# VH-VL binders against Rho GTPase-activating protein gacHH (gacHH): the designs that were tried, part 6

Target 1, 179 residues: Rho GTPase-activating protein gacHH (gacHH), of Dictyostelium discoideum (Social amoeba) (q86l99r1233to1411)
Amino acid sequence: SNKESLPFRRDVIEKVINHLRENSLDTEGIFRLSGNMESVRGIVKSFAHGEPNLSFEVHNISNALKHYLRSLDPPLIPYEFFLMLLDARKNEDAETIRNIFWKIPSDNRVVLTLLVDLMVKISENSNVNKMNSKNLSIVFGPTILKPRTPTLDRMALMTETQLQCGIIQTFIEDFHYIF
Below, E stands for the ipSAE of ESMFold2; O stands for the ipSAE of OpenDDE; V2 stands for 0.75 times the mean of E and O plus 0.25 times the DockQ between their complexes.

## First folded at step 1 (VH-VL)

Design n05 (framework fv_unasnemab)
Fold by ESMFold2-Fast, scan of step 1:
Structure n05 (fold): chain C 179 residues (1-179), chain A 121 residues (1-121), chain B 107 residues (1-107)
Amino acid sequence: as target 1 above (179 residues)
Amino acid sequence: EVQLVESGGGLVQPGRSLRLSCTASGFTFGDYAMDWVRQAPGKGLEWVAEIRSKDYGGTTYYAESVKGRFTISRDDSKSIVYLQMNSLRTEDTALYYCTRSYDILEGFDYWGKGTTVTVSS
Amino acid sequence: DIQMTQSPSSVSASVGDRVTITCRASQDISSYLNWYQQKPGKAPKLLIYAASSLQSGVPSRFSGSGSGTDFTLTISSLQPEDFASYFCQQGYSTPPTFGGGTKVEME
């Protein structure tokens, strides 16, 4: 349906990711530990207005990005790619995952590339920040890759969640092959 | 086996109303968005309306040509989707298909046989 | 609304022929393109989704390709049951819109 509904702000996301790249790589629990909800809400509002407020503590900024990405409809990885990516991961088919990535709309693809590049850099410092590729996949799997209709069956949901996380982990670990 | 069965079509005069029903079976109805797509005699396909699953708010969408006149609704307990058509016009004459929306693709993976609506004097 | 232009409107072909149908979007729709088959007196059936993914149960002689604005449906070796109308449909933006259709007829 409306796959390009606003407010999807590539420029805002780029500024926030650049700030996090400069300020968060050694921060313990980055994206996992919660920020102050009132601060996060205010930062997200600034994103909607096109000028991100980056004067807050880093956990508030990282959680604001996470919340903003979760609120996108359609999600960062558009709904149409969900089943295709899960099937490709189930088959351990990195070539198909790469082919699907290059079919993603260009603004979404650029943002996804910047986000995964940040995740790669965070994971490279996991000895300090405690966030490896698996930890980041748990955070971002459900955030940027989700079905249009939520899965109600518990067994199917568990399998689905493992595959969602597996896709993000593949993006991080095979970054230079896929992106 | 997925099945969609439409009913409620008929001959009706301009300005009057008709309600179409579509009974679904063979899948978990409440998990899917449902759509109506119509086809005028000898012509192509035109999307009419969509209703999302309740998990996505049960939101409804309409083609501009029917907005304000048609209402889509659903009864998940009975696995039925409805299309209430008011203020019918001759250009609404078509075969009306009930479709299951493949939620991820905004495509239509299963279709009923359709029910015919003829609007004329 | 996104306009979908389908060509040709009709094509005459023989069993065993390679048939190609083209669909053009008025703007970039990435890979949000589906293909349907409609036999006379029957409801449409989904053949291809996401530009190139074959729907379960559809014969492998059907394939889709393209991205952005230009898309193609190919039938590699036409069978008697393939004489039908074919429609493309974009799912990129609401409202979903269909091409005008292509009728594949016997020569």
Scores: ipSAE 0.006, ipTM 0.464, lowest interface PAE 16.1, mean pLDDT 85

Design n06 (framework fv_unasnemab; at its last look DockQ between E and O 0.04; V2 from the best seeds 0.00; counts 0 for: pae O 10.8 > 2, placed apart)
Fold by ESMFold2, look of step 2:
Formats: C-alpha cells, sequence, structure tokens
Structure n06 (fold): chain C 179 residues (1-179), chain A 121 residues (1-121), chain B 107 residues (1-107)
C-alpha cells in the first residue's frame, strides 16, 4: 500500500477491544457492516496518536479497529510466523499452532488473546449478532496474519487466504486450548 | 427465489417530489440491509442510500448528492423499502434500483429491475 | 470518497478470447471489492464478491484477483452471453463507490 504504516500501540488496542466487549456483543453484523468513512478515519487517527476517541457508534469503532490492525507493519502476528502457522493449519495441527502462538512476542500475545477472546464472545452470541467463528475469521485472517512478500499467483493466494482464515477460526474454536 | 420489485417512478418537474417503493419477497427482509442505487441514462452506477435492519436501529446513510433531500425508510411488516425524493433536480434523472446486502453486510447480491425517474422542465 | 478507477473503458473481443479488466482504488479497500455484470436494459448481477469469491450460479470462466488497491476480473474464454458492461464496487466504507464500467463488445 502507499499509506504509511502505523505503530503498534498495545494500550490503545486494549482500550478499544474492552470498549467493544462492553458495546458490541449484541450488535448485528459487527465487524461486517461498514462504518462512515470520515468517522472511521478520525478514529483510526486517534488510535495512531495514542488517544483513542470512542465516542462514536459501535460500527465505526469496530471498523476503525479493523483498519488500524490492517495498517500495522509489522502485522499483529509478525511476518516470521506466517509460513509456520499456515503449514501447521494445512496439517490440521492445533498443538503446533499453540506452540507457535506462545513464541510470539509477549505484547503481541496479550493483544491477540484479548482480540480472540472478543471474537469468542461475539461468536457465542451469534444467534443475536449473526457473526459466527467462520464470519469473524474472514474478517480477521488477512487482517492480522500477512506474508512479508504477497504471492502474485491467483490460486496460491486463494489457498493462503483459506489457511489464514482457518488459523483464526482455530484460535476462536480452540481458544481455551491454544490460549 | 429472491425478488425485488420497484415502483413509483415517473416524469416530474424540478422541485417536485416522488416516492419510490420496493416490494421484497423470497428472503428474510427484516434481517437485511437495503439500498437504492441509480444509473443515469448511458452512465455508470451511483449508490444513493442504505437503510439497515431493526437490529441496527434502522440506521440510514445517504450519498452527499442526495443528503437532506431524500429519505430512505422501510416497513418490515410489508417487506417494503421506500425512497422519498424531495426537491428533485434534473441530475436526479435515472433508473433507480432496489438492492439488498447478502446476510448482515455482504455484497449487493440481488437487484430489482428498477423504476425510472425523469426530472425535466 | 474512495475513487474507483476502472480500465479499460471498453474492450473489443471475440468469442473464446481471454479478457481482463482492472479496477484501482484510491486507498486500500483490502478485499472488499465486488464485480457486477450488466447487460443492456437489465439490472446489474453480482459475479464476484470479496475480490475473488465466485457468486453461486456464476460460470467458472469468471475469476477475480487482487487485494489492497489493485484488482482484476478475468473471463478465461469469452462466451456470447458475456458481451456486457462490468463494474467494480468497493464496500469497505460508506459511501460505497463504483468504477466507471468496462464495456465488453463483439469485435
Amino acid sequence: as target 1 above (179 residues)
Amino acid sequence: EVQLVESGGGLVQPGRSLRLSCTASGFTFSGSAMDWVRQAPGKGLEWVAEIRSKANSYATYYAESVKGRFTISRDDSKSIVYLQMNSLRTEDTALYYCTRHEDYGGPLDYWGKGTTVTVSS
Amino acid sequence: DIQMTQSPSSVSASVGDRVTITCRASQSIYSYLNWYQQKPGKAPKLLIYDASSLQSGVPSRFSGSGSGTDFTLTISSLQPEDFASYFCQQYDSLPYTFGGGTKVEME
């Protein structure tokens, strides 16, 4: 992307996730419905500056979190873990996925734990909010798990995307085992 | 068999009003966000308005070109979405499509045949 | 607003040809990009959603690729029913915006 990468701010992300835990579990289409572009941009800017502004409708906050996480470089799951996790997912090896997770730097692990816990809580209430583990994995797979060098091959990209989503789905469905 | 049927178009003078209706069937209307998209003769597509489900408080959103003049609304008991168009301008002349989001914020996966609005002195 | 720049504006092609259409967003829309087909006098029909996912009932000769700002629709072997206009659309952020369209016409 031509856009500047954004700094990782653990304390900001924690505040935003906690806000969403309090305000989004009953929200239909959370993380899937779009927010207002101008509101989302302003909120993302406040995240990047370390002073999160959460006085917005919840869809704008959830979209801002998505956009902020997408703009991190390195991503929330650092690049060096990408191939290891995809390979472990391809082999359906949840134990190896767990072992890799615990090698991730501690600040990233804390944020990942809070983020995945939020996704678990949302999915547990999917009869109301309509967001199950598969839906959430589509949102967050490519958002937080990215290759250092993106593939140009269409079929390989589809396979990678499916594996990226599968890892997040494993995080959600096997949360208490992995985390 | 999803079906969206628009009605209420016509020929009107600038400054007048029209109300478009879209009758929906074949899906759970109350759970879907509904949109209006227009296409001027020989031109591309322009998103006009969206209304979200009851679960999202029927939140409404508008293109800047229609904000303050158009109002989107819905009646879930009748499975109808409306577009009230006030203070019409010649640039509002278009075929107006009713369309829906796939489940809870997916793509615009079904479209009606449209209803024509012509604003001319 | 996110500007969607679509190219080319038209393509002359024959049955059996491979056709590619490009769409560029003014900022990252990640994979929140849809492709629609529109035949003269008809409503748009969804072909591809989320950049690369094929809508149910759409022939496998249609495919989409890309993420971020650059996206491509490909028709691997053009059929007579594929002569139409094609539009991309972002739905990452409101207001949603469409590309200007690409008319695929018979040579």
Scores: ipSAE 0.037, ipTM 0.693, lowest interface PAE 7.8, mean pLDDT 89
Fold by ESMFold2-Fast, scan of step 1:
Structure n06 (fold): chain C 179 residues (1-179), chain A 121 residues (1-121), chain B 107 residues (1-107)
Amino acid sequence: as target 1 above (179 residues)
Amino acid sequence: EVQLVESGGGLVQPGRSLRLSCTASGFTFSGSAMDWVRQAPGKGLEWVAEIRSKANSYATYYAESVKGRFTISRDDSKSIVYLQMNSLRTEDTALYYCTRHEDYGGPLDYWGKGTTVTVSS
Amino acid sequence: DIQMTQSPSSVSASVGDRVTITCRASQSIYSYLNWYQQKPGKAPKLLIYDASSLQSGVPSRFSGSGSGTDFTLTISSLQPEDFASYFCQQYDSLPYTFGGGTKVEME
């Protein structure tokens, strides 16, 4: 089914991220290569039930995490932080980005920290897995950070998308300063 | 320069078999996923099959319309991807394109010129 | 499967015109959408990937926009070589699916 809003399960997300940290760092195209739709839906259903099914091939698990994060409403980074993060990125203000990060609710912040830590480790292995910080930013920018009301103007949407990706790239590249 | 050259098409009767080949050059073949996409005369594009690289266990995927009848395979030593087509039907009549994408994912960025398969009695 | 619906199926235009083609996914695919151009008797050529990224060597008059379910390909000032068919394609999940195509014809 295509339910837009799934329950936020910190415990489930942590288990899935830990599994991927242990099993996916050398996987080519991790998060980018498509999984099988039927398998991914089944895995996401297990996340909603609180019992993640991690017995599947890694691309199905990574795509299930991606789909689950995409379905969160509010998103992993709550709506109220969207414009202030974009503004800080536009100004290349890492200190303000760090200050905003520490205002994010605790459960969301812990999950974001684990997710970005995973992205850092994947990017450090990009010679093998082919996923650098820019590649990961394209995957996760629009997945975890979005406005409450969709942007309709084309030029504004392009600028917005660039900044969303830029924020994730900043999280990865300045991880030890921000997190 | 990236090149993909399809061959093996032809006229064949329903129920028969045909094997298509696609020879690749100009990139590291072993690190790319390879796909077959077909186009019936005057119609749109339909994805048929994908085979991933050795790094992703040569995983294969098929469109439901061809599952069980078609088999995709590759020979990395020769830089060739194959499509074995069994139990051919008139609706399999199409121009068959070989295309690739990076194994880390992405667009179908290079396409061959295609090879024509006509299934007719 | 994810259904991809393109509109219009054809459009008549003149050199210099701004042309827009739309593509709608049956469910959210975020930015996992590509646009291809196909000229008569030729293979498809990648124009735009990841909804808005211009492929190397493609003229800047081509641009893509959109996210989620609604996507647009824009040709800002149509040139004679742009009379062709255009296809969108999602790669969020397997099986990959294409839109039905849009033929851009001379008026």
Scores: ipSAE 0.372, ipTM 0.782, lowest interface PAE 3.5, mean pLDDT 90
Fold by OpenDDE, look of step 2:
Structure n06 (fold): chain C 179 residues (1-179), chain A 121 residues (1-121), chain B 107 residues (1-107)
Amino acid sequence: as target 1 above (179 residues)
Amino acid sequence: EVQLVESGGGLVQPGRSLRLSCTASGFTFSGSAMDWVRQAPGKGLEWVAEIRSKANSYATYYAESVKGRFTISRDDSKSIVYLQMNSLRTEDTALYYCTRHEDYGGPLDYWGKGTTVTVSS
Amino acid sequence: DIQMTQSPSSVSASVGDRVTITCRASQSIYSYLNWYQQKPGKAPKLLIYDASSLQSGVPSRFSGSGSGTDFTLTISSLQPEDFASYFCQQYDSLPYTFGGGTKVEME
């Protein structure tokens, strides 16, 4: 699909996450290693139609999930929480991050919880799959947490990206405290 | 058919600025990450800069050799990626390639023909 | 930065020969390695991605293997059109880095 955005489908995302939980924890480079583009596009299309095609190998499915999440508008973490989270991260304030998380709309919060739970499980097996909390945060930071209006300043953008990743890393590393 | 066409190269003196452009067609430009890779005469390939898609907040990355001097940007409405090169040095002399990869990662699968930048006193 | 050491820098071969090019990373890059072919006056062309995946349209005589730090590009039977330079590239982490290249020349 060439669409800039796709509809939010909680039920589809949950199915995909569950599939990955069961089939990808020992997969080296999960969410990082590239898949087949045609397959990925096809899988993403299936998400949009409400029935995820999970007959593909896990790299294609995981990349499809990433691509799908990236295409959401608003993003999985709605725009109104972006600046608050970044500020909290700047201050290394996990409590504030937790408080902000619980203000996120319920469907988004549930999906986010499931997604980060998956990341936690993956990271716990990083000795095998080579995907620790940092690597996962790099993958998902700008994917699910983004501003409504991107900054045009290069240095600011770099800092922003670091904060985005840092927030996701906090979600993973402090999962039981936040979620 | 995917096409990448670079322009803006030329001969400049050290310390001067130059702006490269790359016009893309044949694929969904807004969904791809774009990179600049350069090749000095008779030398190997050197990654210069990358800009991610809107979905990734247009995140930018630079080689240490050009950090602070070069700026990569993009205009999705025109399917163009730019490389603003300031404070040019003789060692920046190279053929500059525009290339792309999938936003979710992957190889540099399409390349332009390149545009030549020569920095000489 | 991750350094990519490519060897040999040049190799002389004949049509029909088996050619092997090696790329070594200074640290593990898992399978995040690509191989490119570059002919004189032309842009690089992707041959292999993710260490062993053949790019669409690339002849099957090309193959890639390896993981971690040691990688190999193999041309099983060299053809006239294969005389070119070849480069490996890691995309495990930024900055992306290339090997020094291998020039395959006619013997």
Scores: ipSAE 0.007, ipTM 0.532, lowest interface PAE 10.8, mean pLDDT 92
ESMFold2 (binder alone), look of step 2: mean pLDDT 93; pTM 0.940

Design n07 (framework fv_unasnemab)
Fold by ESMFold2-Fast, scan of step 1:
Structure n07 (fold): chain C 179 residues (1-179), chain A 121 residues (1-121), chain B 107 residues (1-107)
Amino acid sequence: as target 1 above (179 residues)
Amino acid sequence: EVQLVESGGGLVQPGRSLRLSCTASGFTFGDYGMDWVRQAPGKGLEWVAEIRSKAYEGTTYYAESVKGRFTISRDDSKSIVYLQMNSLRTEDTALYYCTTDWGYEYYFDYWGKGTTVTVSS
Amino acid sequence: DIQMTQSPSSVSASVGDRVTITCRASQSISSYLNWYQQKPGKAPKLLIYAASSLESGVPSRFSGSGSGTDFTLTISSLQPEDFASYFCQQSDSTPYTFGGGTKVEME
């Protein structure tokens, strides 16, 4: 993959997530509907430079966060946890998923906790915003959890994709147990 | 108002060279990756080349069909991206589009109207 | 190279119809899949990026879904301005490759 990689800035991500938690819960299609592309780029640049610009409409800010997280290398959930999380999800082993979560490095774990808490609150308001736990898992599964080396086998990939989304859905639905 | 204006196309014989230019306005040119995408008459789209922004070292990438023959370059002071095409073949006949990419997602969000290259004897 | 297989190559439809176009990658591309619309004599226009994210200014009747190798573009209620060609494109790795296109034409 030759995509641009951005520096991991915990403080910036926390500020952005807190802003969205306060301003986006009633927004229809949050994280699904795109913002203005020039605004999104400018916001992402501000994240990379440590000075998040949050004066934009909420779809611009949510898309900027999504792009920023997707650009991280290593991803928010480090590569070494990928296969073990997929295996635990395949076995429906929530205890193992919880144990793996607590092995994630502290800065990544704090950001993941804030992000999933935001997803929980959005999903609880899905009657208004139309974004339930499944919708959010499709957005964030491939964004924060991915393998170092993608598989070339199409059937294995379909299974991996379903498990990736399943992990995020488990994080949302079993939040109070895992986090 | 983003604008991309391609120029430099024309009729040329096989084995010769052409240089395409794309002049950009309405955005911060230096912050964007730039690409060339071509479309043969009545056919689909084919990505040709990419040059990344200066923040990512201006690295270049090429489709296998053009490697060693085409060179992409940019002049950020003039907001121009170039495609130098050497050793042209009849298979290079196409409408050539200049497009912007954003390296974080790699999608082509702004397109010019294109410039036509016809390689024929 | 990652090969993109797009189906169908053409479809005849009427205003108000639901139209579904599929795109299959020869290997995993996660959600790095974009959809473009092209009208005759015009440049392509971005509709959807990252498999499911709707580009600003694009009507909500357009939606994208899928991940991994199998992707779908859906137009929920076809409008007169939607008769066009549609292309998928993977953005996982260079060379960036396009599907063969789907022409949506009037019945």
Scores: ipSAE 0.006, ipTM 0.545, lowest interface PAE 9.8, mean pLDDT 87

Design n08 (framework fv_unasnemab; at its last look DockQ between E and O 0.15; V2 from the best seeds 0.00; counts 0 for: pae O 10.6 > 2, placed apart)
Fold by OpenDDE, look of step 2:
Structure n08 (fold): chain C 179 residues (1-179), chain A 124 residues (1-124), chain B 107 residues (1-107)
Amino acid sequence: as target 1 above (179 residues)
Amino acid sequence: EVQLVESGGGLVQPGRSLRLSCTASGFTFGDYSMDWVRQAPGKGLEWVAEIRSKAYGGTTYYAESVKGRFTISRDDSKSIVYLQMNSLRTEDTALYYCTRAGLEDSYYYGMDVWGKGTTVTVSS
Amino acid sequence: DIQMTQSPSSVSASVGDRVTITCRASQSVSSYLNWYQQKPGKAPKLLIYAASSLQSGVPSRFSGSGSGTDFTLTISSLQPEDFASYFCQQSYSIPFTFGGGTKVEME
């Protein structure tokens, strides 16, 4: 286990996502551009205490969310679904991806739905914020969908990363079908 | 002041090992992913390896040219990143730079801090 | 691997000139493209990240544009301190790869 892993807090995540939904859709480079690291750490710390500090500008908050999600163990998408999703993506099987999604634990599924919904809304405004489905998938693919054992082989890692991102991209682009 | 200082370079024969160190100061080292980039004499830049911050899993990545021979690691308590280089080859001869990713997620951004580099020469 | 091709490999220019350097990726890198400046005997310096974002402390005469596969670094008015080598780099996928470089020389 990672010493820096934080407990999964659905309530906190929902509040943060709602805040970003309301305040970040026209923000250029949202989830990509950096905030202040000290602020980000402080915000993440507030997550652990159950009350998110949302008094910061959206890049700090979005990076805090990203950082928090990345630190989760297990990931937002639990480990047992990793290989199944990758395999489904290899076969470009959106139906299987949908079926797998609905097998995810309810709290995780709810959060994932909210998160991807946010991504959809952001991507729809990509002409302004420059964050399309591809860019967002690059950010969140390895963040929320991870193997239990890291891949060390470069070629395998490249393939894995592409599939991770592809799955998230599928979530965004086929949102209404999957969710 | 944000600073990276490389050390450990030298002249070695092929097949030998060398360990490079990079000491960071002026920033919260543990928050950042770190990379090694090398530059052969009169040549361009080549990415060698990356180690992510602990918050991002501390995962490591390698260029194919060094895979299986080089190991990147870090000691956050000392603010140091290492590059263990085994089975060195003549083509490994280069100036080795330690770099900081511009963001904790180095996958997306540039390398905003560079050391002065340490020279590795592999020759028989 | 994604190959980055810079052009030209070298350019002769005078102070005050507009200088344009191009970088082409073998496949789309979205906006994950960075530009570096390197002076002789010095480490590279980050100029532009995310294709068009100016790094802190970099003069505004430097600008980056492009997305996908084609990118451009522009120096609007070349200054004496701008004579150097310039490199593009994609951070879209591992392995991170650099262009071959462009040397900006005094005419």
Scores: ipSAE 0.005, ipTM 0.556, lowest interface PAE 10.6, mean pLDDT 91
Fold by ESMFold2-Fast, scan of step 1:
Structure n08 (fold): chain C 179 residues (1-179), chain A 124 residues (1-124), chain B 107 residues (1-107)
Amino acid sequence: as target 1 above (179 residues)
Amino acid sequence: EVQLVESGGGLVQPGRSLRLSCTASGFTFGDYSMDWVRQAPGKGLEWVAEIRSKAYGGTTYYAESVKGRFTISRDDSKSIVYLQMNSLRTEDTALYYCTRAGLEDSYYYGMDVWGKGTTVTVSS
Amino acid sequence: DIQMTQSPSSVSASVGDRVTITCRASQSVSSYLNWYQQKPGKAPKLLIYAASSLQSGVPSRFSGSGSGTDFTLTISSLQPEDFASYFCQQSYSIPFTFGGGTKVEME
């Protein structure tokens, strides 16, 4: 439990992802470039109340989604799957990654599927938006897949981050196999 | 705007001490690791020290050349990182940069924000 | 410590040229490799992070490639503002280490 954590609203996340699918695929630096902090905070507050305010510029909407996902406790991929996914990625075992994906609770799995599908579409337009699968994995790896307590050892954190990003990159690149 | 401003440099004799300060603005300072990087006149870049965020234990790291002589510290309430330099040597003469190293989205982002630097000259 | 060997130390080039700079780590740094540009009298500027990711606001003529121990920075068509020094840096292990730098100067 975190004082800043927001309720998981599948309906809100789906509306926001659908908006971004329609409006962000050609936007340079989508999810990487910052929005206006005050606008982002206001948008995130609207998500918590179930009525997403989507009348803002796309960078504000995308950063609001990122911030909202980052604030979830437990994260989008529940804590219990963290170590097993990292272990599967370390062993380059895509079949095990797929098997673990299908054990994720249904609401989380549906949202993850929509989010990764959006990332696939963004990466397909990387000539324009400059956000390939590697770039998106750096943004979303630590955002949706993390341990219950932060890793304090620096070298362990480096290895952990590489694997977190590797999982998300695998989700994007092997989307049709896994999802 | 995201900004780092260094101060405290100057001319000092060998064996003396000097304290550098770096004031941050425009970002959530407490969430980031902060680093000092130096550059001797006409030379390349040398990493000096890092202090991690409180969430990661506030751990400090030093280059071997300064270990035991320099101390990095931070004041998150003021958004300031410090470098206390003791037992200064002529080899410490350099422009000292304050940099932000990302932890929130991993160290993959590199040192994405740099100050303009503050000059330290150690000479008799 | 991880030693970063950068080559060449200097290169003379003309506007429009393709420029390639290489960086080799003494042990694997995975993709924790960054490239910086430094103009005389200025602070370094991040160009490439995570070996191949272009920093926001950096022109698309800059690109990075490689993983593990062997890395390359490429400028596809050199512009007048690109005459500068370039440094690679590993952020995999403490101490962070920089390459010796490559000066790109006018032919």
Scores: ipSAE 0.386, ipTM 0.784, lowest interface PAE 4.0, mean pLDDT 89
Fold by ESMFold2, look of step 2:
Structure n08 (fold): chain C 179 residues (1-179), chain A 124 residues (1-124), chain B 107 residues (1-107)
Amino acid sequence: as target 1 above (179 residues)
Amino acid sequence: EVQLVESGGGLVQPGRSLRLSCTASGFTFGDYSMDWVRQAPGKGLEWVAEIRSKAYGGTTYYAESVKGRFTISRDDSKSIVYLQMNSLRTEDTALYYCTRAGLEDSYYYGMDVWGKGTTVTVSS
Amino acid sequence: DIQMTQSPSSVSASVGDRVTITCRASQSVSSYLNWYQQKPGKAPKLLIYAASSLQSGVPSRFSGSGSGTDFTLTISSLQPEDFASYFCQQSYSIPFTFGGGTKVEME
C-alpha cells in the first residue's frame, strides 16, 4: 500500500482545479514540467490541511495537484474500476467506458469531471501550452487510474500504462459523450 | 535547478568492484524512475539498469550484459541512486550517465535530465 | 530486444542544409521513440520525445516524424551549433535501446 497516503478532499481539489483553469491555459508544459521541490512540498501540505495555498507560480500548483492525486488511497478512480476500464479500452468501447464512469461514486465523478474538463481546455490551447490530449493522458493516466497492487512484470507494466493513458485520452477526446 | 551528479568512477583491474553514486537535486526524487546509461569510448549509448519509484516497489531491471554482476539501488531519503558493479570486465569500460525519466514513472517523455557522467576504466 | 537501426552513420553538410536522419525499429515501438543530440565531451540532450514532440527549449528547426517502426529526425536549416551526433532511442520496452548514432559534420 501507499505510505503517507492523503485523504480525499473534494473541496480542496475543486479549488485547485478552478485556480489552474483560470491561470494555466497559456503555460508551456503545464503538468509536465517540474516545479520547485520545496514549494511543491509545502503546497501539498496545505492541501492535506484543507486550506490550499495557491500563492505560488503555476508550475508549483500543477505539480502539487499531481502529487496530491498520486497520494490518494484509494485513487481518484477507485481500485474496483481499474480492470473494467482497461478491458473497455482494449475493445475501444467508449459506450462501456461511459457506463463505468457513471458507476463511480458521485464525489469522485464531480472531481474527475472538473479535472478532465481542465485537460480539455488545456489541450484546446496546445499550440500555446504544448500539451495535447496525448501528452496530458500520459501525465494523468497513472496518476488517477492505478491498480491496487502494481505489477512487477515489465511487459505487463508497459501494457497497463498504455491502457491507463488510453482511457484518460478517451475521457479528454470524447468528453461530451462520456461526461 | 534539476541536477544529477555522478561519482565513484575510476581505474580498476578486471574482476574488481566499484560503486557509482548519483546525487539528485531540484525535483521530487522519490517519485521518479532512474536509470544508468553507459557509453564506451568511441561507441554508442547502452542502457544498463533502471530502478522504479516506490509506487512500483522500487523494481529493478538490468541489461543482459550486466545482469547478475550489477545492482541498482536507491536511497530516497538522501536522493541518491547507486550502481554496484561487481566482477568488472574490460567491456564495462565506459562513461556512466545517471538519467531521469522525463515524467515520474513514464518514459514517454524520454530521459530529460542527464548527469555529466563518471568514467569507469577496466584494464590490466 | 528491439534493435534500433540508424542511418546514415555520418553526413557532411553545410550551414543552411536540410539534414534527415532515419531510425528503424525491429518491431513496433508505437510512438515511444526519442531523439538525443550529443556534442563531444558532453552528455546527451533530449530533442524529441514521443516521436514528434519537441522538448522545451529546442529550436523549431528540429522535427521528428514516424510511428511504429520507421522514424525520421529532420533539421530544416542546419545551424553551426547543430554539428553533433544524434541518437534515437526506443522507450517502449526494456531493455531500452539506442540507435548507433549519426554524426553530422561540417563539409
Scores: ipSAE 0.339, ipTM 0.761, lowest interface PAE 4.3, mean pLDDT 90
ESMFold2 (binder alone), look of step 2: mean pLDDT 92; pTM 0.939

